VH-VL binders against q5slc1. Designs and how they scored, part 7

Target 1, 112 residues: q5slc1
Amino acid sequence: MGALRGRWAEEEALRFLLGKGYRLLWRNRRTPFGEVDLFMEKDGVYVVVEVKQRASARFGAPLEAITPGKVRRLLQSARFLLGRDDLPVRLEAVLVHGTPKDFRLEHLVLEL
Below, E stands for the ipSAE of ESMFold2; O stands for the ipSAE of ESMFold2 at other seeds; V2 stands for 0.75 times the mean of E and O plus 0.25 times the DockQ between their complexes.

## First folded at step 1 (VH-VL)

Design e3 (framework fv_regdanvimab; at its last look DockQ between E and O 0.04; V2 from the best seeds 0.00; counts 0 for: pae E 13.1 > 2, placed apart)
Fold by ESMFold2-Fast, scan of step 1:
Structure e3 (fold): chain C 112 residues (1-112), chain A 123 residues (1-123), chain B 110 residues (1-110)
Amino acid sequence: as target 1 above (112 residues)
Amino acid sequence: QITLKESGPTLVKPTQTLTLTCSFSGFSLSTSGVGVGWIRQPPGKALEWLALIYWDDDKYYSTSLKTRLTISKDTSKNQVVLTMTNMDPVDTATYYCARIDYYDSSGYAFDIWGQGTTVTVSS
Amino acid sequence: ELVLTQPPSVSAAPGQKVTISCSGSSSNIGNNYVSWYQQLPGTAPKLLIYDNNKRPSGIPDRFSGSKSGTSATLGITGLQTGDEADYYCGTWDSSLSAGVFGGGTELTVL
């Protein structure tokens, strides 16, 4: 119902990554290949970040499966945004567990 | 109440290794989003960022000092340790440890600082 | 030497307002959150502003922050003698994978 209800998780994921030295290039970008929550750069590598929100308080709960097709589309989205396909790109996820006042973050590197 | 306190030698000879310990209370480095960093300040000069360790053992170092610095944590003891090799008189400074917490400071800010410990490097 | 540039000093009379600038580049201020710290003589720094423009609990609203492009500004209104201190901006530098501080600004309340 609330179009902006999930935005807190993405904002917290962004704060977290900025604190870890990631540089924000684009946020909430749509491309012909799909949507990119956060498009960042870290140590010369371009990073597509998928933000996943979980109501569960359990750490280590499995991430919702990102299908091989979704992985390919996210990588193609990154190449589209960069305007070239010879640059290093990786996929990462930030899993946000809990509620706006009481949450925990997991940061994962996804299979390339 | 959140507190951090630096400890270590107040005098170090040139070429020796400095080891400083940050002991803290009122928070845990097992908490997601929490980190502890080290900052120094030579007499009458600016703050200089040295190193940072996060709850997940992710570590960052000043590029100019990276080869001389090691940061580690003991989560069970509520301690973070900084080691700096090959000390020189220009390393004479007050050394601070400080906390990052995304809940309270968001992003990169150091919200709570220790009182600082003065280290003099002299023969 | 310094990655973030601040004026070395600023001064104003009690009750006046001052602004302290902090200039950087796209790899630091341009793409990261900026914080500001107050250091009273002989004391450890104290956080005044985080996330560009937010105040920790207990910091009066006469202290404010803003950011535009690759520059950030600390504003202080209603100056008091107790505001005499060194002020530092700080942020993350993505190209260095490290935190950076400005050179500091000495505020004198005349």
Scores: ipSAE 0.007, ipTM 0.614, lowest interface PAE 11.7, mean pLDDT 84
Fold by ESMFold2 at other seeds, look of step 2:
Structure e3 (fold): chain C 112 residues (1-112), chain A 123 residues (1-123), chain B 110 residues (1-110)
Amino acid sequence: as target 1 above (112 residues)
Amino acid sequence: QITLKESGPTLVKPTQTLTLTCSFSGFSLSTSGVGVGWIRQPPGKALEWLALIYWDDDKYYSTSLKTRLTISKDTSKNQVVLTMTNMDPVDTATYYCARIDYYDSSGYAFDIWGQGTTVTVSS
Amino acid sequence: ELVLTQPPSVSAAPGQKVTISCSGSSSNIGNNYVSWYQQLPGTAPKLLIYDNNKRPSGIPDRFSGSKSGTSATLGITGLQTGDEADYYCGTWDSSLSAGVFGGGTELTVL
């Protein structure tokens, strides 16, 4: 199933970020502005995290460019979920390369 | 301006270990997506990829040379170090370090190169 | 053996165009982005093309790149004598978990 195909990668990303001191607020939330994979908090900053899975085992895999429009929609989603529009928000990505038995993570902090 | 510079011995005897340092300025290896790699070029021959280290300490090595290579970084000193054991005359080459900026130049691209340092391995 | 194959040399007159091919496999060019480098005599390589077809700032648009299947192509139009150099393709190879370069192509502007 589609849910099972992406679920393991998201669980690994969540475990990784929790181990780095992030707190989970919400998961897989649709808003009027789009869907947010993981919505987290660290050191007083709210963090929207995109999780991407790639079945290939290539290292250094490129990210699809994060357009200004995408950034805007992610920020609008964060504001919707928080009920406020004046809090600091950061965009991050976790790339999960490979399979459940043999995978590697990359963690990216992207400037908004 | 971004600059990389290779340093180390220019003459090495067979069987010795070569240690090369890449000193850089204008960027940091603490920045997500940044990596530094090593490439060599024997006189009159093609470029040969050797090793790569990323900001998160992921490391990659040439398949044929991996048992002889070690790459490491010191982010506080803005340095990347390559060691290559058991040098042989065939390893005579110009050695370059070069930067990858994974998110700004997408994928595998060395966007800024050092001037290179020529290492001769004499019998 | 070479993972990426390039012609050893190409030549053309000033003002003309030339293309340089780079042939690989699904584990490299097929699934990974290709870059191209220019190495002028006595100098370090310089990035010309990244992400298959994008130019860094300062590279004129007479340099172009493309990819189809497991092959990539560098195109140079309006050739100038200052373009005489060696040209290399480069990419990641997922099966080797390593970067690879082509064997290089020597361009002569006659």
Scores: ipSAE 0.008, ipTM 0.575, lowest interface PAE 12.6, mean pLDDT 84
Fold by ESMFold2, look of step 2:
Structure e3 (fold): chain C 112 residues (1-112), chain A 123 residues (1-123), chain B 110 residues (1-110)
Amino acid sequence: as target 1 above (112 residues)
Amino acid sequence: QITLKESGPTLVKPTQTLTLTCSFSGFSLSTSGVGVGWIRQPPGKALEWLALIYWDDDKYYSTSLKTRLTISKDTSKNQVVLTMTNMDPVDTATYYCARIDYYDSSGYAFDIWGQGTTVTVSS
Amino acid sequence: ELVLTQPPSVSAAPGQKVTISCSGSSSNIGNNYVSWYQQLPGTAPKLLIYDNNKRPSGIPDRFSGSKSGTSATLGITGLQTGDEADYYCGTWDSSLSAGVFGGGTELTVL
């Protein structure tokens, strides 16, 4: 289910971020620590973007699906993909609420 | 009212191919976000996920059974078909079809299930 | 052998609380939403919880779900004799590109 459900929501998230001046470096990259949905760059900072899809279409829903453990694994994945651990990396999420025909986006910064 | 119903043979012999049809009403597989999956349950045992097909014809199969399974749909007839080759007595189970519908706030889960059809594989 | 591990059985008296665990990995529970299903004796499964902790319409709030790391938990408070059933967790596994279910937990209300 994840692969199919992630494609439309991930495409919308990518389109949204590209429109905000982000640049795509890699997408759907598997690492020993998990899969990175979108690995991007904005203003000299590397950005790992997690795309989450919610059927409820309710905005303001908690981010319980992105746990501190998940945040740490995303950081590990970024370091793996970069081959170094001394570069600035920011973690973000794009929550895609609803269905392909009727969706809304929520863009958040993930902080430890 | 949304309903799904499984149909097909209730008795098959070892090595035969099983064909099951899921007939549904109250929703359409032409609707974006909609999918229908198959799950089985041997008598007294756990649920086992088998296959899933989405409105855009994307398909997924159980890793262990992939070489034996084919799923397809006929959107105009509101049907999804599962075939499973080379049946064996261990495949005796109740077979369910079930729906996924993102728009109905059910999330990425099987929100409506058929009643199931029991298939016995025996000589 | 199972991708998602649940205790085989749990029991408690009417009015008590019970929890049912579901243990997986980063490729399934860690990265994907968890759902829970109730299967009353002789019936098809019924969706109880989706998106880790959301209830479909008609499911009372004494049923709850949560997720931490690679584990998920179903909570049932105020147990009733009608809750006697099998309970299954389910989720997507990204490495298998397939859905998976736990082995099921039989709840007995004594």
Scores: ipSAE 0.007, ipTM 0.585, lowest interface PAE 13.1, mean pLDDT 84
ESMFold2 (binder alone), look of step 2: mean pLDDT 93; pTM 0.953

Design e4 (framework fv_regdanvimab)
Fold by ESMFold2-Fast, scan of step 1:
Structure e4 (fold): chain C 112 residues (1-112), chain A 123 residues (1-123), chain B 110 residues (1-110)
Amino acid sequence: as target 1 above (112 residues)
Amino acid sequence: QITLKESGPTLVKPTQTLTLTCSFSGFSLSTSGVGVGWIRQPPGKALEWLALIYWDDDKYYSTSLKTRLTISKDTSKNQVVLTMTNMDPVDTATYYCAHLEYDFWSGYPFDYWGQGTTVTVSS
Amino acid sequence: ELVLTQPPSVSAAPGQKVTISCSGSSSNIGNNYVSWYQQLPGTAPKLLIYDNNKRPSGIPDRFSGSKSGTSATLGITGLQTGDEADYYCGTWDSSLSAGVFGGGTELTVL
């Protein structure tokens, strides 16, 4: 399955974020608007975290800000999970470069 | 498995409107993250991206063709329709529809394609 | 106008290695993942590579992809006559809010 394929990378991303004071609310949740890898909270802000694993250990530049369409889909998923639309939600990504024995993390806060 | 098939007229006169239908099976456009796009290829030339529609009715169009293109879906019929106005002989091409699943980081790969339908624009 | 540049043709002998380049800018390849498509004569394109370097099920490991900066490369090893085809790179262009394809590369196996 999909979750099984990316499981180690998602576990490492979760452990990293927990170490930075994030609190896990939901993991691997399917909504009508898309799937959410990690749904977290930090300092009163709800955070949708996309986790992507890259087998290559080569380091790349930070990713661009996401398009309005992408933002809308992720925010709709967050609001569906929260059951309300008045709470602060932020989008973030964790890129996991490499393999289980030799990896590094890149943590991005997405801005338009 | 996922399959798509294009249908529509094979011959169109200049200035007419082209309407193409993509009929599919093996997935639903009510499924979060799913999209269907249209791509064309004039004889002996490169692939040209035309339009994309997502499950949530979000739509994207080729910048150069935007004023001529309309994409729509009928989720209950498993169909996506492309309309292109003011046809010209240079629009002669094979037209493809293709499936993708939205993945924030994926670069929008089309993983399953229809066989294509050839449209000739001639008087 | 093409925003992704590929060589129009490449050729090599059976068993050899070939690489096909795809050059773009920061608004496309620089910030987005790249896909590669194979189109055999008279057929629809087939996805060969997605997410820069991943293969769909059924694609042999002779095909590989990589990306550096604003350029991507498709590699084919152990070249076979059945590899004669047109190859296209593709990605998203954030400044256009649209998908883009390269001009295509015709591979001839001599």
Scores: ipSAE 0.005, ipTM 0.584, lowest interface PAE 11.3, mean pLDDT 83

Design e5 (framework fv_regdanvimab)
Fold by ESMFold2-Fast, scan of step 1:
Structure e5 (fold): chain C 112 residues (1-112), chain A 122 residues (1-122), chain B 110 residues (1-110)
Amino acid sequence: as target 1 above (112 residues)
Amino acid sequence: QITLKESGPTLVKPTQTLTLTCSFSGFSLSTSGVGVGWIRQPPGKALEWLALIYWDDDKYYSTSLKTRLTISKDTSKNQVVLTMTNMDPVDTATYYCARTEGYSYGDYFDYWGQGTTVTVSS
Amino acid sequence: ELVLTQPPSVSAAPGQKVTISCSGSSSNIGNNYVSWYQQLPGTAPKLLIYDNNKRPSGIPDRFSGSKSGTSATLGITGLQTGDEADYYCGTWDSSLSAGVFGGGTELTVL
């Protein structure tokens, strides 16, 4: 569907996670609680991955924080996609800094 | 079905602050990947990109104007507001709001408002 | 200042083909998608092309886009009097974290 703000960043985040042994279950899934960028599995744990793209440093602006409300919505989205609320779910973020030809990744594991 | 419309004062004096509102229908800024931006065009001149706000409240501003610009949204009212401080006659232009979608980098705007003319004069 | 360079004007006769260029750098056109807009006199811009070469519904296939390296082109075949307008390219600039437009090209159909 058209140009995506994080399209190349999400693709690079996916490649990175696949290289770390993650399995892709769903990509860009819409739920009643919001959209999930990547829904993965690693070592029996289900992982909701938020991809944040920063095309360049915003002249000193910090990276946008993932708010408690966003964390709650991501967890609810995971439960919805799994159809169960008793499975282990972890929230993670991949921050992509730069351009498609010159970028770096930062991988964060968030606690529930 | 998707519509956007700009509103605000048509006349502004030098040094005053301009506030423009974009009211829209047919889509929601709670939808992932959607954003609303502002573009202006001085009479007989080129389009100039001003600011963009996304569904997740992520904001971007023109580098040359960023100290003067503030963009905000009220998702429940289907409105996006642009504020520009310290207006000057050179800021006389038609101001447009427009929609972006699909997580675009502001690469394109698929629906535009009709524009509102703002004249800055003493 | 303009970050994307377009010719200020182009002209051709009805039925002919024209191309409009848009030149940038690696931080904008080189690494991002290009869009094109048509602005008829006294009206708001209308999206003609997005994602370098895709047309929205309702845009005739006489309009086409392409991108190579740090430059993009808009092609119009079978030129009609109704195509007389200003044309703008647009993209994202990764170094500025902002959108940018070209200076515009006035198309005259003579």
Scores: ipSAE 0.006, ipTM 0.584, lowest interface PAE 11.9, mean pLDDT 83

Design e6 (framework fv_regdanvimab)
Fold by ESMFold2-Fast, scan of step 1:
Structure e6 (fold): chain C 112 residues (1-112), chain A 120 residues (1-120), chain B 110 residues (1-110)
Amino acid sequence: as target 1 above (112 residues)
Amino acid sequence: QITLKESGPTLVKPTQTLTLTCSFSGFSLSTYGVGVGWIRQPPGKALEWLALIDWDDDKYYSTSLKTRLTISKDTSKNQVVLTMTNMDPVDTATYYCAHSYDSSGLFDYWGQGTTVTVSS
Amino acid sequence: ELVLTQPPSVSAAPGQKVTISCSGSSSNIGDNYVSWYQQLPGTAPKLLIYENNKRPSGIPDRFSGSKSGTSATLGITGLQTGDEADYYCGTWDSSLSDYVFGGGTELTVL
């Protein structure tokens, strides 16, 4: 969804990953299987990054919104964007807890 | 002022699908952090959470019921719809929709509830 | 299944103080915000407490909440006949990926 209020979390997640040596290939790409927030590369591995922002942990730590079905669709999206299915792809999440003035990040590797 | 109101059938036969609509005013599901949830209460029993949809279109479902539940929103109509398949007499309950705000994770405004009886 | 435990009932005289407990685990009360809801007979629930200890506008200060470890407590002082209701705690359970309510406590003012 195109709401500006959510974009700061994706920007902070991107800055964090760039600081860890990730390279951005694409952002906010739509495929037949859904949208990809960030498509990155790190040490020869392609990484699909799901960014989740929540001001409160009560309604789902952000990880709880990433279902097995969503994991499968993110992988299908990566294959679609790459145009091939033989390349190493990893699924990761950056969870942004809080508000623009006071937040923390968690960086997680999702089970593939 | 935030208000919500549930609507749908009051009588459902076993095996049928229940569809409930929550119509609201005083807030938008386009607003950051806002969500709408569904909660039910069988007669004389505890509250049971069913589902929630938020401004991101992220959907959350009760683990025990998730194969039976679908939640969707129409932000232009200020409506949230819950669908529950394969109704059984044990699903007889008052069904509530409620406003939620992610910054505090609460159900702060509730509809009046609609009673659904499942009987042959 | 019920994962948050409340006493089924509590009672006290007008003007007295009562506490209602809610016991859970690290994946629910331990890690997440707790809310308390009041349900008067025949009505929808009403939020009393959110984020463990905060009151919405319009809720009198004789209602209070607290959380310690994996347990939460609702306190009511200066008990009034109009406080007769069912009280529910509620929180997110990270292990279940569910919002969970306690079994409810019936408060009787005698």
Scores: ipSAE 0.007, ipTM 0.584, lowest interface PAE 9.4, mean pLDDT 84

Design e7 (framework fv_regdanvimab)
Fold by ESMFold2-Fast, scan of step 1:
Structure e7 (fold): chain C 112 residues (1-112), chain A 120 residues (1-120), chain B 110 residues (1-110)
Amino acid sequence: as target 1 above (112 residues)
Amino acid sequence: QITLKESGPTLVKPTQTLTLTCSFSGFSLSTYGVGVGWIRQPPGKALEWLALIDWDDDKYYSTSLKTRLTISKDTSKNQVVLTMTNMDPVDTATYYCARIGYSGYEFDYWGQGTTVTVSS
Amino acid sequence: ELVLTQPPSVSAAPGQKVTISCSGSSSNIGDNYVSWYQQLPGTAPKLLIYENNKRPSGIPDRFSGSKSGTSATLGITGLQTGDEADYYCGTWDSSLSDYVFGGGTELTVL
């Protein structure tokens, strides 16, 4: 099985968020609406975190913008995992640029 | 401090091959996400991208000029070389080399440019 | 042929505000970060804005960028005579596999 492609980027994003006081609830959970990379909690608020890694080839596969459809599916996935439709959730992204030994992170709070 | 400087002939005859060298300091082309590109500007005209070489030796060429262009790097010398074949008077321009940053969409440091005139 | 469209010129008086538009398509501005470059007469271009709206160190906040859909805009407030320059937008075009620049906009401060 070994390490999966891109796995290190999610691990570094998780370490970064844990260092900022986020709590991990679930990772890499598949739902009928898609996969949730990191499902976390911060200051009493549930947070869905999308982790995006910049492609190694500069222009080969640019990161796709998080579309309204993707936002809707991520929120539906969060509600599915919580088993409730009435809880507020926040959508965030962590962009990971570089390699395991030379990388930088961008942390974004996304509004609907 | 990051610097780049272009060098090469200032006069080229039609049909000849142009060779330009970009010499740089303050960064390495072995660093992930870093590349060096070439851009030209004919007198009074817009900027035109020519080629780009990345840290991992991936090469990108202008679609309209790709058959005439070769880009290479010598990481140990901190140099990038562009060759352009079959020069024509319309290729008269100032040629710049520039570093492309980690995000991949910006040329963040530019050389001063070298003027190349193509005439008989 | 240009794939990014800019107005060829713009002019305003000192202290005024100007905006410079850059119009493209989904394969360039729509999908990718936009940069803006300032070229003072007789000099190399200088990066003014990157990642749609960010400024490099040393660029004053009079300069701003924005992107909406397939268009980008450069804003300059408090115009100064030293702002007379050509301004270029630039991005990657995924369909062409080319880095593309706009045609440039000449800013004259009257």
Scores: ipSAE 0.006, ipTM 0.583, lowest interface PAE 9.4, mean pLDDT 84

Design e8 (framework fv_regdanvimab)
Fold by ESMFold2-Fast, scan of step 1:
Structure e8 (fold): chain C 112 residues (1-112), chain A 122 residues (1-122), chain B 110 residues (1-110)
Amino acid sequence: as target 1 above (112 residues)
Amino acid sequence: QITLKESGPTLVKPTQTLTLTCSFSGFSLSTYGVGVGWIRQPPGKALEWLALIDWDDDKYYSTSLKTRLTISKDTSKNQVVLTMTNMDPVDTATYYCAHRYTVTTEWYFDLWGQGTTVTVSS
Amino acid sequence: ELVLTQPPSVSAAPGQKVTISCSGSSSNIGDNYVSWYQQLPGTAPKLLIYENNKRPSGIPDRFSGSKSGTSATLGITGLQTGDEADYYCGTWDSSLSDYVFGGGTELTVL
């Protein structure tokens, strides 16, 4: 059910988080600081979720592509979308390893 | 609260088709991440995975047995059915159905039925 | 063909600790989460460990799991006679597109 080629990983990440009790607020929002894949809420905390896809589960680490600059831009995007700076925000990643019929997910909390 | 129970014939003749039903309660096979699989165990031997059907009606079959296996679900009856063709004495085993629920999409079977023993003999 | 190898048997006395190994390859244990199942005589298997090292509700913490490279280990401390059972590892094999189980290890508590 993926729509455009390569969207399946984000769809699977969303399904996974909904199953964990996360609530979806926005998807694929653009801000002056970059694009937010998934913007969610869980237990009163707003969560920016970066979805990273790797075609092969055997090579490389998608987490290595999330730089400190990217983390800063994602947090700035969250503040922009919320319109205020006093709300709790957390950055998380869902790493999707493999192909649509054979994949695994890793769910990570990214430190500031 | 989740329960699964296998049912079907206890004795099957060689070349016949085996049909097993898994009846379950306490979960819906429409829920994301939920699946029901079939695993068998010949007497004194290891566990062998056969098939799985999931919430999205995706079907998975053991590579070595795929031409003999069909799995289907009836969500209104809370049942999953496995059919295995051309039974042979080596297919004598206890057959289990098991619940798979994972929020990571990784495969594991957290709750199992009691198993039903199928003997294949003339 | 069996793609995950376990020792056929292990034994120890009550109160001791044992480890049961499960060896595979990069396409199974190397790339995927490992589960462990306990099968008491005459009963259905029971999930003991999932996602390498997590315990389902009701499983005591004397059972533990770990994974390193292409091998996984089940640890049992404080052995009890009620732990006498067959233990199986299991994981997805990406090369086969199959869920695979190990050959099983019979634990005897003497």
Scores: ipSAE 0.005, ipTM 0.564, lowest interface PAE 14.2, mean pLDDT 83

Design e9 (framework fv_regdanvimab)
Fold by ESMFold2-Fast, scan of step 1:
Structure e9 (fold): chain C 112 residues (1-112), chain A 124 residues (1-124), chain B 110 residues (1-110)
Amino acid sequence: as target 1 above (112 residues)
Amino acid sequence: QITLKESGPTLVKPTQTLTLTCSFSGFSLSTYGVGVGWIRQPPGKALEWLALIDWDDDKYYSTSLKTRLTISKDTSKNQVVLTMTNMDPVDTATYYCARMEYYYGSGSYSFDYWGQGTTVTVSS
Amino acid sequence: ELVLTQPPSVSAAPGQKVTISCSGSSSNIGDNYVSWYQQLPGTAPKLLIYENNKRPSGIPDRFSGSKSGTSATLGITGLQTGDEADYYCGTWDSSLSDYVFGGGTELTVL
């Protein structure tokens, strides 16, 4: 699903992943199947990263599920960008809770 | 050719519920990155965003008005419907529907095609 | 309360240049692309600029946009009487989860 968000959340997600040894290949690539926020590589595996933002870090709310349809579209986008079907790809999410002045991150590995 | 057109009552009494319909053509609300929103403008005043619904049926509401607003879509009819409860004379305005093209990862949000607007007067 | 601040009015003569400012904060203009909308008297708004500085097809290059920090600017050169309109900036506010418009600027061409 396309939750509306700001670029600061994606910048913080990127900075976090770079600190974990991920390498950035592309940002905000538009494909026939949707937009890929961050397309990265780590240890020979290509990673599609979905960045999601919540305005408040204090108030609990169920996290928006990444639907099977969204997962399929993200994987199709990865194959489109790579132009190959034989490369290892996994789907990850970075959830950014809060505001630019006060936030926390959660990092989820969704599919290997 | 992309077109949008608002329809609904032009006169509403205080405390009643307003229902407006946006009928559109030339695009689908199943297309990634496409939504339809509602914006109003009281006479001589600024534009005020009310609500947005997108291709995945995600709904967004103005924080100041969210308890009064409901937005829904009927993809088979190419229509988006806005309902606003407890109408008051201060809600007198021209109401527009508009298509939003957006790419949230890029931070890009624009209302690229607008309906002509429908004027709603709230009076006894 | 307005989240995006614009001057209420600007005026200039035909052929002159005019700029319209839009001031916000880190959660809106600082974080997201800005759009500008032109509203001719008695008509619906029309998208004039998107993604800070891009023009839709049919918009002449006399119209330009820019963004610096938490402020955006609409520039109009070679002013024409047909440019007399209200101009609105707009963007997404990530803290409110709202689309926000500026208060509008009335451009009078004298």
Scores: ipSAE 0.012, ipTM 0.657, lowest interface PAE 8.7, mean pLDDT 85

